# Designs tried in a protein design chat: VH-VL binders against Probable Brix domain-containing ribosomal biogenesis protein. Part 7

Target 1, 224 residues: Probable Brix domain-containing ribosomal biogenesis protein, of Pyrococcus abyssi (q9v200)
Amino acid sequence: MMLITTSHRPTRRTRSFGHDLERVFPNSLYMTRGKKTIQELLMEAYDRGYERLLIINVWKGNPLKMTFIKVHPDDWGYLGYLYLHGVKLQREMGFRGLNPIREDMPLVVTTAKRVGLDHLAFAQVFSELTTGKFVPRGDKSLLSIADKYNTDVLAVIERHPRGIVVNFYRLDVTKERAVGPLINVKIWIMEDGRRWDYKEAFGIKVKPRRKEGEAEEGARKDSH

## First folded at step 1 (VH-VL)

Design n08 (framework fv_namilumab)
Fold by ESMFold2-Fast, scan of step 1:
Structure n08 (fold): chain C 224 residues (1-224), chain A 121 residues (1-121), chain B 107 residues (1-107)
Amino acid sequence: as target 1 above (224 residues)
Amino acid sequence: QVQLVQSGAEVKKPGASVKVSCKAFGYTFTGYFLHWVRQAPGQGLEWVGWINPDSGGTNYAQKFQGRVTMTRDTSISTAYMELSRLRSDDTAVYYCARVDYVWGSYRFDYWGQGTMVTVSS
Amino acid sequence: DIQMTQSPSSVSASVGDRVTIACRASQSISDYLNWYQQRPGKAPQLLIYAASTLQSGVPSRFSGSGSGTDFTLTINSLQPEDFATYYCQQSYDTPWTFGGGTKLEIK
């Protein structure tokens, strides 16, 4: 599915997050960033047959931003960005030593049974960013969806008071609970102009500028 | 300089209503949510609810639903909390507090001085 | 509701001591945890937000750590003005809930 890496000089937590994603995105690889440029990463992704390059940026020790790039020899480009409140690692959910999914299977993206329109919109956006397959939830169980689409892995879009949560299930590991990572999204922006901000959704006003605006520079430096 | 100034102490009989005010100074009133938190004598802090001064939208803790009403007057940068059908266990200091939001984290960055509401028969 | 449990409920210490206060959430709240200081007869004041970020103007002797369900507040070298009650608070889900408080007393 995709090549996953971090910004330069990642923290241990950010590196762990990248590896967690390798374990829930089928046919994907976490690659140590080292000194590789975006262009070198795109070439590597293309040579390996991946359609996406994901770059995880860090701020103050935690994953802050996920940048999704379309991989193509003639038409590569930035697709969109997820800005995060935070993440909960697989080890923090009680799962250590999970293996990557090497088999060719879809990542099914669905929602919790009772969600709003913002969650449905994000489920579609997340499927576009990852090349996953969006499946409406309705009253179906995760097991029935997994069976119908011949997959063991689901990304479930769930409610959160301060954003939208992506929670991963691996039905080859446990039938009952999520394995993680849990991703708490506060803002998503697509290069085609679609965007969402939980602050606007909840009617929360925030200062337009802060001294901590330097965090914005850090995220941008790591993206390029 | 940011400041939240609350109305003075109130003494009420059971069954009465009380309306506490919180006037904001030193910032754009409609730019920040205001929450109400109470503290019974010698006890801990209990969240009551919030108001969005821009929209007038509110959210209340379930135990106060139907008894509490939060309003605001943007012309004088003042928020109000009215609690009806008062009981003796509503005796508490009531605080208004401003919520700031940075990097996905909410916090009460400024608090009013508190308003003591005593409910006794 | 998310229940917040603080331990100990009170602690006696001397000026210059290092003090650690614990806070536990009944479910994972990521890093949506704040710490407040309340002196007798005064309103609470914000010390730390996002579990570990020091509020501007707060002395560097205060620090916070933890994530998920277990959190700690540490005061490295107690000063006389630090004797107060400390509260943790989750802002992860409504209703926002506070710990029961830890009263820091002079020994």
Scores: ipSAE 0.000, ipTM 0.426, lowest interface PAE 17.2, mean pLDDT 85

Design n09 (framework fv_namilumab)
Fold by ESMFold2-Fast, scan of step 1:
Structure n09 (fold): chain C 224 residues (1-224), chain A 120 residues (1-120), chain B 107 residues (1-107)
Amino acid sequence: as target 1 above (224 residues)
Amino acid sequence: QVQLVQSGAEVKKPGASVKVSCKAFGYTFTGYFLHWVRQAPGQGLEWVGWINPDSGGTNYAQKFQGRVTMTRDTSISTAYMELSRLRSDDTAVYYCARSLWFGESYFDYWGQGTMVTVSS
Amino acid sequence: DIQMTQSPSSVSASVGDRVTIACRASQSISDYLNWYQQRPGKAPQLLIYAASTLQSGVPSRFSGSGSGTDFTLTINSLQPEDFATYYCQQSYDTPWTFGGGTKLEIK
């Protein structure tokens, strides 16, 4: 599925998150960044047969940023970005020692049964970014979806009071609850122009942008 | 017990404006979105817009954009809908109703309705 | 905008009857469909949300089904208090839109 790495100076938490993702993205590899350039990472991903390069960044210290890049010898490019309120690691959800999924199976992306249109839109976006398979939830159980699509791993887009949450299920580990990581999405932006911001979506009051002529103009040069 | 209590009936001339209130009881006012839905005599239901009482953020149906303003006063748990430049076809019962979330709005409690009559 | 069409516009029935009301969306709305009951002179009341989930306090004789574009409200054994107008509403995309209503009348 994808090569996963971090920015050049990752925090310990960012490295842990990268390893957690390796355990829920099938046929994916977490690789230490070291001194590698984006070009070198793209060549490595291509050589290994991966369709995506995921770079996990620390953005303004907190929260994390996830950058998805399409891997192709002739047509590589940036696809989109997830800016995060935060993450909850697998160990923080009570799961340690999970094995990475090296077998070819789909990552199914679906939603909780009761979600809004923004969650449906993000499920589609998340499936595009990861190369996962979007499956509408309807009245189906996660077990029935997993059985139909011959997978053990599902990313479930869930409600959150201030945004969108992605939670991961590993049915080969437990059928009773999510294993994580839990990803709390604040903003997503796609290179094709689609975008979403939780503040705008939730009608949260934002300081109005000043129009030209309404704010004082500053002199950038002292040139009487 | 959850209750939404609306202001009394209004009679207005075309071109005037009307401001209807909706006071919330029995729940945390800022925890739920408030919507306005109208119903002309003998007709169906039509959504007008919503307000987030926590932020003051609003969203209006395109048909009412530029004519409707929704506000709230958190100190008295009251939401308001003001409709301007009234026409005879604005004659309707206006309901306030709450939803837990804006992205999946189902209306679990409704006000009793306010009859607004627009005639010359 | 998503258009909601209800059928029939009115139906006459007797106490004890099984009544079925249909609602059709102009595009797929998954299970984002709600049903309301409106008694004459009263505000609407929520019966069902998410196509099939009964609101707390709603009698079990009411049931909802469907997904995508076609939805059904069923009243299994009609009671006197059920004579009212019923509305479906999509909660998939703004603006929120309602069906034209189905008036349930005494036969």
Scores: ipSAE 0.005, ipTM 0.435, lowest interface PAE 13.5, mean pLDDT 85

Design n10 (framework fv_namilumab)
Fold by ESMFold2-Fast, scan of step 1:
Structure n10 (fold): chain C 224 residues (1-224), chain A 120 residues (1-120), chain B 107 residues (1-107)
Amino acid sequence: as target 1 above (224 residues)
Amino acid sequence: QVQLVQSGAEVKKPGASVKVSCKAFGYTFTGYFLHWVRQAPGQGLEWVGWINPDSGGTNYAQKFQGRVTMTRDTSISTAYMELSRLRSDDTAVYYCAREYSSSWYDFDYWGQGTMVTVSS
Amino acid sequence: DIQMTQSPSSVSASVGDRVTIACRASQSISDYLNWYQQRPGKAPQLLIYAASTLQSGVPSRFSGSGSGTDFTLTINSLQPEDFATYYCQQSYDTPWTFGGGTKLEIK
């Protein structure tokens, strides 16, 4: 599915996030960034047959931004960006030692049963960014969706008062609960002009939650 | 300001039904799940179930399955919990509570509670 | 169902004391553990979610720790308004379940 890497000088937590994504994106590889340029990464992704390059930008130890790039010999380009409130790692959700998915299966993207139109729109966007297959949830169970589409892995778009969350299920690991990583998206932007911002979407006046550590707005961005 | 306002105290006989309301203020009613939790006098907290105010979907604790029904009216931002076949041990304060985070499923705002007394 | 066990069921303390309350889950719940404070005659109030994250407006003397099955709520320097009953709650799986509560009383 995709080649996954980080911006230069990743922390252990950011590398763990990259490895977590490798375990829920079928036929994907987390690669140490080192000194590789974007062009070198695109060539590597193309040579390996991947359709996407994902770059995880980090700030002060935490993933802050996910950049999705289309891999194509004639028409590569930036597709979109997810700006994050934060992530919860698989180990922080009680799962360790999960194996990457090497079998040929789709990443099914669906929603929780408890979502509005903003979540449906993001599910479609996330499907485009990852090359996943969007499947409407309706009243179906995750098990029935997985069975119908011959997959063990689902990305489920869920509600959050200050954003949209992506949570991952591995039905070959557990039938009952998410394995993670959990991704809390505060802003998403597509190069085609579609965009979403939780501040514009949610007009709810709620006391802000205190957060351990606060990411800076000037997070370093990966370039050439 | 976010607020959940519940209906007043009820006194019922065994075998009767009671319907408690919970009206939401200060937020988008359909954006958050609502849970019902009860507390018998001098006892701890016991989860009863939840309702999705958007879809009307519900999930009930096994102990209450077949006796509890949760509904909502989106036009007035109000959720309801109806408990039937009341027993003396159903005497409790019943709370509605908002599920704030789909990440950790915590209850950030609670109604003031409705005392339901079941006595012969 | 996931059973939540709190200890102690009650504790007597003085203003300025450091108090710890333990909560144990019958199976791993990762960090899906929330703490609530309930004052007499009032509804519960959220103190901590995700095992260790303070709810906005909660004083810094409150802290939570733990993961998996064993969790602790600590009040570093007890204040008069802290005398209440404290409940842990797992939100990892349905049904949501609460500990039996710990009543914090004035010595």
Scores: ipSAE 0.006, ipTM 0.448, lowest interface PAE 11.4, mean pLDDT 85

Design n11 (framework fv_namilumab)
Fold by ESMFold2-Fast, scan of step 1:
Structure n11 (fold): chain C 224 residues (1-224), chain A 120 residues (1-120), chain B 107 residues (1-107)
Amino acid sequence: as target 1 above (224 residues)
Amino acid sequence: QVQLVQSGAEVKKPGASVKVSCKAFGYTFTGYFLHWVRQAPGQGLEWVGWINPDSGGTNYAQKFQGRVTMTRDTSISTAYMELSRLRSDDTAVYYCARGPLEWSYGMDVWGQGTMVTVSS
Amino acid sequence: DIQMTQSPSSVSASVGDRVTIACRASQSISDYLNWYQQRPGKAPQLLIYAASTLQSGVPSRFSGSGSGTDFTLTINSLQPEDFATYYCQQSYDTPWTFGGGTKLEIK
């Protein structure tokens, strides 16, 4: 699915998050950034047959940013960005030592049964960013969806007062609850111009947008 | 009676802007996406974009990115589409249409259309 | 973008005929395919959604089939009011895209 890495000089929490994602994105690899350039990472991803490069950026320790890049030898490009309120790691949800998913299976992206239109839109966006398969929830159980699409892993887009939550289920691990990581999205932006901001969605008045740091790359010398 | 009612025909010069309104009746305005679809004379249907009236979030076809703005006013159940820097090939009937809920697939209610003519 | 191709562009038929219109997507869209009818001077009307589900109030002579990339609209026993232009449209991914339309003409 994808090559996952971090900005230069990641925090331990950011590294843990990358490893967590490796365990819920099928056929994906977390790779230590080191001194690798974006171009070197794209070549590595292509050589391994991945369609995406995901870079997890730290900005002032929090909030996190996830940058999704389309992998192609002649036509790579940035696809979109998720700006996060925060994450809950798999270990913080009671799961340790999960194995990566080595078998071919889709990442199914669906929603909770009762969500708003913004959740439907984000489920589609998240499936585009990850190359996951969007499946409408309707009245279906997660178990029935997983069975129908021959998968053990689902990303479920859920309601949250201050944003949109992505929660991961591994039915080969437990059928009772999500394993995580839990991702709380406050802003998503696609390179095609589509965007969503929780402040606008909830009617919170917005002045000039909080200045985004570019990422950890080269800007801050003491950010971890 | 579920209905979408659009503003009247507009005639504009190249380079001008046009703002078309779409007022919803008979349903919960914030429960459905509102799409804008245009049709040039004698041509097929072309999707322009959608607005989520609940959040104000929008999604535009790349062809119109930078020229189209979709907004809404929930207090009067009205959506707006503003198209700027008009060209003669923007001449079309512009429709608003109600879009799907969580597992619905079709635009089931359409406005009557607004003719926008761009000529010098 | 997902490209939608309809065939034929036009078809001539008589009342009572069975008419079939095809629609092809450039990539798999599952069953996220809608069919619309547009009578001259009118807004489009939804006929079928989810590839095969008939919209309420639409006559049973209309039916849809297909999944993935290939879809068909069938009008069984054509009536005078059915002479119109028909469009397929995918709602799988944005931008939503329409087929070029099929004009159904008398004779």
Scores: ipSAE 0.006, ipTM 0.427, lowest interface PAE 12.3, mean pLDDT 85

Design n12 (framework fv_namilumab)
Fold by ESMFold2-Fast, scan of step 1:
Structure n12 (fold): chain C 224 residues (1-224), chain A 119 residues (1-119), chain B 107 residues (1-107)
Amino acid sequence: as target 1 above (224 residues)
Amino acid sequence: QVQLVQSGAEVKKPGASVKVSCKAFGYTFTGYFLHWVRQAPGQGLEWVGWINPDSGGTNYAQKFQGRVTMTRDTSISTAYMELSRLRSDDTAVYYCARGEMATIYFDYWGQGTMVTVSS
Amino acid sequence: DIQMTQSPSSVSASVGDRVTIACRASQSISDYLNWYQQRPGKAPQLLIYAASTLQSGVPSRFSGSGSGTDFTLTINSLQPEDFATYYCQQSYDTPWTFGGGTKLEIK
């Protein structure tokens, strides 16, 4: 699925988040950034057969931005950005030492049963960013969806008072609750112009900004 | 090898416009931002703005907002900076420079284009 | 905007000397600080990024240190080709801003 790394000089918490993601994104690898440039990371991702490069930026010790890049030999480019209120690590949810997911397993993206249009839109966006498979929830249980798509891993888009939450389930670990990480998204921006901000969704007015300027400022603020 | 090649020197009257080009060689043009940085004679460096060659999106320093326009042509791997309503204090060498998006530093620079604005 | 202040504005030194140049940010920029060298009549060249990471091909006599608001560039054993102007640049927030420059001159 994807190569996962950080901005330069990540905190321990940011490295833990990267490792958590490699345990819920099938066929993915967390790689230490070191001195590698974006170009070198893209070549590495392509050589390994990955379709995405994910860069996790940190600010004041916490993951704050996730940048998704399309990997292609002739047509690579930035896809979109998730700005975060915060994350809850797998260890903070009571899970340690989870095994990586097999290459043949899809990441299914679905929603909680009771969600609004913003959550449905984000589920589609999240599947585009990750190359996951969006599956409408309807009245289905997570178990029935997992069985139909022959997967053990689901990303479930859930309601939150101050944003949109992504919660990960590993049915090979437990069928009763999410294993994490839990990602609380406050802003998402796609390079094609689609965007969402929790402040606008909850009636907090913000001034319109240029998409590229806003995205770049975020990268500056939370990269390490 | 990575190289940025800029257009030649320009002499303009106050109130005119100038368009400077920057052609990229040796890397994927759409993979990096291109920045414009200027330097007045004997002075320091001043950032003007950037363009994302993939999307065409731009960001300009507030000082230049409303009179600078950055564009690109991906078919010839060339970026352009047009500065309008020129003043004598716009006299400077204008550089294009390549920047990594996630952690901005300017790793390769064009040779510079001298723009002289005089009455 | 984040203001970058360099000191000294100029320094005279001899080949073999150890030279230190300082750069101060008006607010904390973590380690988002880059150093450039500009020889007379030439474009700037990247020396150091992320405060202390040496760019490929740059001689090991150059080193950078600092975090937050205070940064330094050190040249341990000055060579003839090092006589140039040096600039720091913050990459923390737009607009990206440069220090005023430090001119390193032959004594």
Scores: ipSAE 0.000, ipTM 0.439, lowest interface PAE 15.9, mean pLDDT 85

Design n13 (framework fv_namilumab)
Fold by ESMFold2-Fast, scan of step 1:
Order: structure tokens, then C-alpha cells, then sequence
Structure n13 (fold): chain C 224 residues (1-224), chain A 120 residues (1-120), chain B 107 residues (1-107)
């Protein structure tokens, strides 16, 4: 799925977050940044067969931004950005020593049963950023979705008073609750112009949605 | 079980201030927004503002800006609405109501209401 | 501000009737519309959110439809306990605004 790294000089918390993501993104690898350039990381990702490069940026010791980059030898480019209120690590949710997912299985992205249009839009965006498979929730249980798509891992987009939460389930670990990490998203921005801000969505200013723009495919591809 | 319990009726003179409380039971207080909505006798519902109990952040309707203050005390799961410089047309039942996601999913639980009467 | 207009202001109907209440927004609000029922002397109760989603515990005779600017609440087979005032509410932009209410009188 993807190569995961950090900005230079990551904190222990940021490194832990990178390792947590390695355990819920199938066929992914957390790699120490060191002195590697973006070009070196892109080449490494391509050589390993990854379609995405994820860079986790820190601010005052905490993960604050996730940058997703499309991997291609001739046509790489920035795809989008998640700005975070914060994260809750797997260890903070009571899970340690989880094995990475090495088997070929999709990351299914779905929503909680009680979600609005903002959550549905983000589930689609998150599936695009990660190369995951978006599956509408409807009345389905997580177990029935996992069974249908032959996967043990689901990213579930959930409501939160301050933003949108991504919560990860590993059904090979527990069928009772999420294992994490929990990601609390406050802003997401796509290079194609789609964007969302929790302050606008939660009553400070709600702008008309670009739903018509999301459906249109005639726009020029001008992202770097 | 989820419940919002408000303070009792108040009678005030014009120019005074009133402070209404709303105590939350049966859920994580910081996990939901709390709104204040008023209803004058025989009239419809009017939104006053909201508070985020987690951050303490607030937003007020422009009509009340400068006269209303919303606060909370997380140690006792209680939110407060204080309305100052009261006028007779502030006479209304004031409700607190819980909201998970900026009201897209509606106000799912309401307090019983607090009658505020402003008269000379 | 987004103005919400309800029609009619009052309606008189018999038990078993189908009743429809309309709500119109002064600008497009997508599906950010909620419906509430208020019985005399009680706090409002959420019936429908996101224009058409029935709140848990609410009888199936209630339904909501619409998007953009025009919305409808329908009570398919009116019951005595449905005597109440009904309010629509937009949650698209601040300030949150309510319709003027529709008083349903059983007669």
C-alpha cells in the first residue's frame, strides 16, 4: 500500500504513530527518515511496489499533518493533506505488539452508521489518499463487510464534536473494539481543490459544498 | 441514561442578569456540544448559542452578542448561560440541548426548560 | 441569516388522516434540516434529522423528504398523541434557525 515516514527529527510519539499505521495499512512499511530526500523516498517506494508515500509532520512533539504523495517514476505528485487535532496511539488504546499486515488484503474504508455527508465525503477522500476500498455502511455490520471483502482491517470514519475521526479495526486481533490509532482530523485538503474544515462544518461558518465540482471530471490536472 | 437537568424558574427586573444552569448525566460531558434555545410564551423556538464543553469555545447568535455568556464546569458536568441587561422581551423558557455533530444529527436530548420572567 | 418558513401555521385534521407540513429555506441548505415535535408544556423532541432520517424510537408513520430549499414532514396515519406543534430547523449555517412552527389540531 504505502511507504510511511516522518519529517526530519521526529519525536518518539510521531515514530510510534508511524509504526501504528504500518500495522493497519496492509503491505506498508514505516521507514526512518534520517537524511533521505523526497526523491530518494519516492524511488524507494516505487522499487518496493508502493503507490503512496505518506509523510507525517510534527509540531511541538505531536503528529499534526499527514501528507499523501502519489508514487510514479514519471508522474509523481502531491495528492492531499490531513491536518490533525491529534492522535491516540494503539498503546494508549491498550494494544501492543501487533503484527504488520503482510497478506494481500484491501483496507476497507467505511463509516459509522450515524454519519452525515461530511463523513461520507471524507471516507471517499481517505480511500483515495490510501488506495483503500470505500464501502458504504448502510445497515451492514463491520464483520459482514470484512467477510464480503476478504479483509481483517477496516478504517471507520466516525463523528466527533471537534472534527472527523478515523478509527481502525483489526478483526484478526479483536472483534469487540477498535485497535487504533485514532486520528482526529480537523482539516483536509486535496490538490484537486476539494476541501473541508471542521470550524465551517460545526457552525462557525458553513460554506456551500462543492458537490457539483466533485462530480465534474473536465478540470485540468495542474497539481505540480 | 442520558438526561439534562436545568435550574429552576427565575423572576428578574429589567436591567438585571440571569444565569441558568444545565447539568448533564449519563454521557461523556466533553463529547457533545450544548446549545441554548429559547421560546417566548406562545411563540416559536429561537437559537441563542452553543458551547463546546471540551474546549470552552462558544458561538452566539448576533442578536445576543454582547449580552450572553456561555461557560461550563467540567468537574460537575454543568453548562451555564448568563444573559445580561434583561428586557421584558427576554421573557421565555430557556432550553439546553445536546448536539453531537454541529446539529446535522439534530438536538437529540433536551433539558426540561427554565422559565425566565422579566417584569417590572 | 437563513430564514425558515413553515406552511401551514396550523392544520386541523382527524385521526387516521395523512398530514403534510412544508418547510422552505431562503437559500440551499442541502440536507441539513431537522424536524422536532413539541407537545404542550414539554421540551421539543427530535423526530427526523438530515432531512429524511428517522430518529431512533420515533414511529414509522413519520417521514421526511426534500433537499436544497424545499422540505416536507409527513404523518401517514394521524394518531391522538400527534397533537403537537412541529418545527423545522436548519443546521447549515449560524445562526441555527427554526421555522415558525405548525400547530396540529385534531378535530
Amino acid sequence: as target 1 above (224 residues)
Amino acid sequence: QVQLVQSGAEVKKPGASVKVSCKAFGYTFTGYFLHWVRQAPGQGLEWVGWINPDSGGTNYAQKFQGRVTMTRDTSISTAYMELSRLRSDDTAVYYCARDYSGSYFGFDYWGQGTMVTVSS
Amino acid sequence: DIQMTQSPSSVSASVGDRVTIACRASQSISDYLNWYQQRPGKAPQLLIYAASTLQSGVPSRFSGSGSGTDFTLTINSLQPEDFATYYCQQSYDTPWTFGGGTKLEIK
Scores: ipSAE 0.006, ipTM 0.451, lowest interface PAE 12.9, mean pLDDT 85

Design t04 (framework fv_teclistamab)
Fold by ESMFold2-Fast, scan of step 1:
Structure t04 (fold): chain C 224 residues (1-224), chain A 120 residues (1-120), chain B 108 residues (1-108)
Amino acid sequence: as target 1 above (224 residues)
Amino acid sequence: QLQLQESGPGLVKPSETLSLTCTVSGGSISSSDYYWGWIRQPPGKGLEWIGSIYYSGSTYYNPSLKSRVTISVDTSKNQFSLKLSSVTAADTAVYYCARGEWELLPFDYWGQGTLVTVSS
Amino acid sequence: SYVLTQPPSVSVAPGQTARITCGGNNIGSYSVHWYQQPPGQAPVVVVYDDSDRPSGIPERFSGSNSGNTATLTISRVEAGDEAVYYCQVWDSSSDHYVFGGGTKLTVL
């Protein structure tokens, strides 16, 4: 899938984030940046058969920008950018020493069950950036999606008060919760002109309150 | 049937850490539809939001309290918890846990509240 | 930080109409929610998204929001409506749930 690296002089936290991504992006490798140029990284990615180069930039010690580059011998180019409020590392979510992911496993991208159109649009964008497969959620369980697409790894796009969250599930590790990393996206920009900003999205009314099927009086059943 | 119940010590000494747990019953904390929050109310004063958490572990904190607050979730126990460090008498309040559907919708279910007094 | 301003108290006789205001700069662009807190009890949402009512809340409760003022209107006030009322918004610029200071409704 992709070669993953950082800007020059990354922090320990940023390196950890790169390693976390290596464990949830199939057929991907985290590589120490050192003194390598973008051209050298593109050549390395191409030689290894990767379709993407991901560069993680830092600000005040935290990973704050993810730059996705299309890898091609004659037509490489920048695809898009994710600007982050922050990340939660796998170790911060209680997971250490995850087994390497199988190379032949696809990355499935889906959403939480109740999300807005902004989240559906981002799921498609995230699929394009990573070369993952977007699968609409509907009423399907993550287990049923994973089984149908013969995968154990899913990126789930979730709602968040300050942005859009990408959370990763490894069903070969646990079926109970996400393993991470958790990525909180505040702005995304594509080179084709598509863009999104949480400040524009969240300063206005979002969803009407659902009246049927919810115990709004507090005394009735909430759901099942 | 959804109920939220706060629990934890009612007395905390100055400079120590205030620790509370909210137990959710009649519904699952693992739902992607909801955020779970802490709101406090000093005696005779108004409501102040402390922070919120999503079942995945994503947190949002009141900027005025951010350096002292940690909220965590335990989906296996259907609970979420608040830790507020370095407490003073100004932290004496009734502490509520609550559920919010979507980021921009109100807190629709609240616990009964638990009084925490900070004194020697 | 964003600030919501409410009058500290409003008094009304039974059967009359109470109006509780919530002032905020350009509050009409926000989604305003209203909570009722009876003495010694947890808050209950009575109006959300400016003007919608949860199931079980009497139609006497209504809301509006435009410009710099949101208003909770309670018509045909009953003794049981006596409570402190709070307005609340999400402020996307500071990533903060902001509550007003509360208005004590006294039913005389």
Scores: ipSAE 0.000, ipTM 0.420, lowest interface PAE 15.6, mean pLDDT 85

Design t06 (framework fv_teclistamab)
Fold by ESMFold2-Fast, scan of step 1:
Structure t06 (fold): chain C 224 residues (1-224), chain A 124 residues (1-124), chain B 108 residues (1-108)
Amino acid sequence: as target 1 above (224 residues)
Amino acid sequence: QLQLQESGPGLVKPSETLSLTCTVSGGSISSSDYYWGWIRQPPGKGLEWIGSIYYSGSTYYNPSLKSRVTISVDTSKNQFSLKLSSVTAADTAVYYCARQYDILTGYSDAFDIWGQGTLVTVSS
Amino acid sequence: SYVLTQPPSVSVAPGQTARITCGGNNIGSYSVHWYQQPPGQAPVVVVYDDSDRPSGIPERFSGSNSGNTATLTISRVEAGDEAVYYCQVWDSSSDHYVFGGGTKLTVL
């Protein structure tokens, strides 16, 4: 599926997040960044047969950012970005020592039951970013979806008061609850122009109060 | 004007299931604008969030209580309910139901309307 | 496991200004809400989203939130303001509404 790495000088938490993703993205590898350039990472990903390069960016005082890049020998390019409120690690969900998935199986992306249109749109976007398989939920159980698509791993897009969450299930580990990581998305942007911002969704009727520093972020968006 | 009212047994035996219902009046629980939550307060102690539900049935639970909590919604009766299993004396508290804002309303996620609260005592 | 820390009590004389703090790691990045709970009554939201007031809440209630401390400020305190005050945030990393321990405001 993909090569996963971090920005230079990652925190311990960021490194743990990368390893957690390796355990829920089938046929993926977390690689220590070291001094590698983007071009070196793209070459490594291509040589290993991956279609995506994921870079987890952490900036002091800012939320985590996930950057998805299409891997191709002649036409690589940035696909999109997820800006995060935060993440909940697998160890914080009670799971340690999970093995990566090396079998050839799809990552199925679905939604919680009866979620809104924003969640359906993001499920499709997340499928495109990861090369996962989007499957509409309806009233189906996660077990029935997993059985139909011959997979043990599902990313479930769930509602959140201030964003959109991605939660991962490993049915080979437990059929009772999510294993994580839990990803809380506040903004997603695609290079093709599609975008979503929890503050814009929140401000349909009334603009939410700007927090200290947000005016500069808004100005930068408008100038681009 | 919207009002919330808790109801259910005020006494529950240890190891049994605590069951409460919140009745919404003066407005619809089927609103896409709001989540509906349960908060408790043991005598002389602080507030603790139990969980919240959207009219679609989507739930969020306090991680500390998740294994014992089920919140459900009945849109036909304009009600939502709490079940807390395997109760002990530590679950003795005033239980509040409350409305909270949804992201789509353009307002905060604060709990803006609360029921009066109902005391549930866990004892034999 | 995000934790909000409030002082257990604050005392103030009528007409003075009370300041109630809510400490949390990088709390300035959260939206802080404040609830007033008079003895024997349900909580009432008095400040939401750091500094906004619900309709019906007097202007002497205000809030701020920066760095590691959020503050509820009550100017020209009245006897009727005596209550326990709770701060509250949504913690995205744990998917949890976290309340502070509460601060009892005593109006002398």
Scores: ipSAE 0.000, ipTM 0.418, lowest interface PAE 17.0, mean pLDDT 83

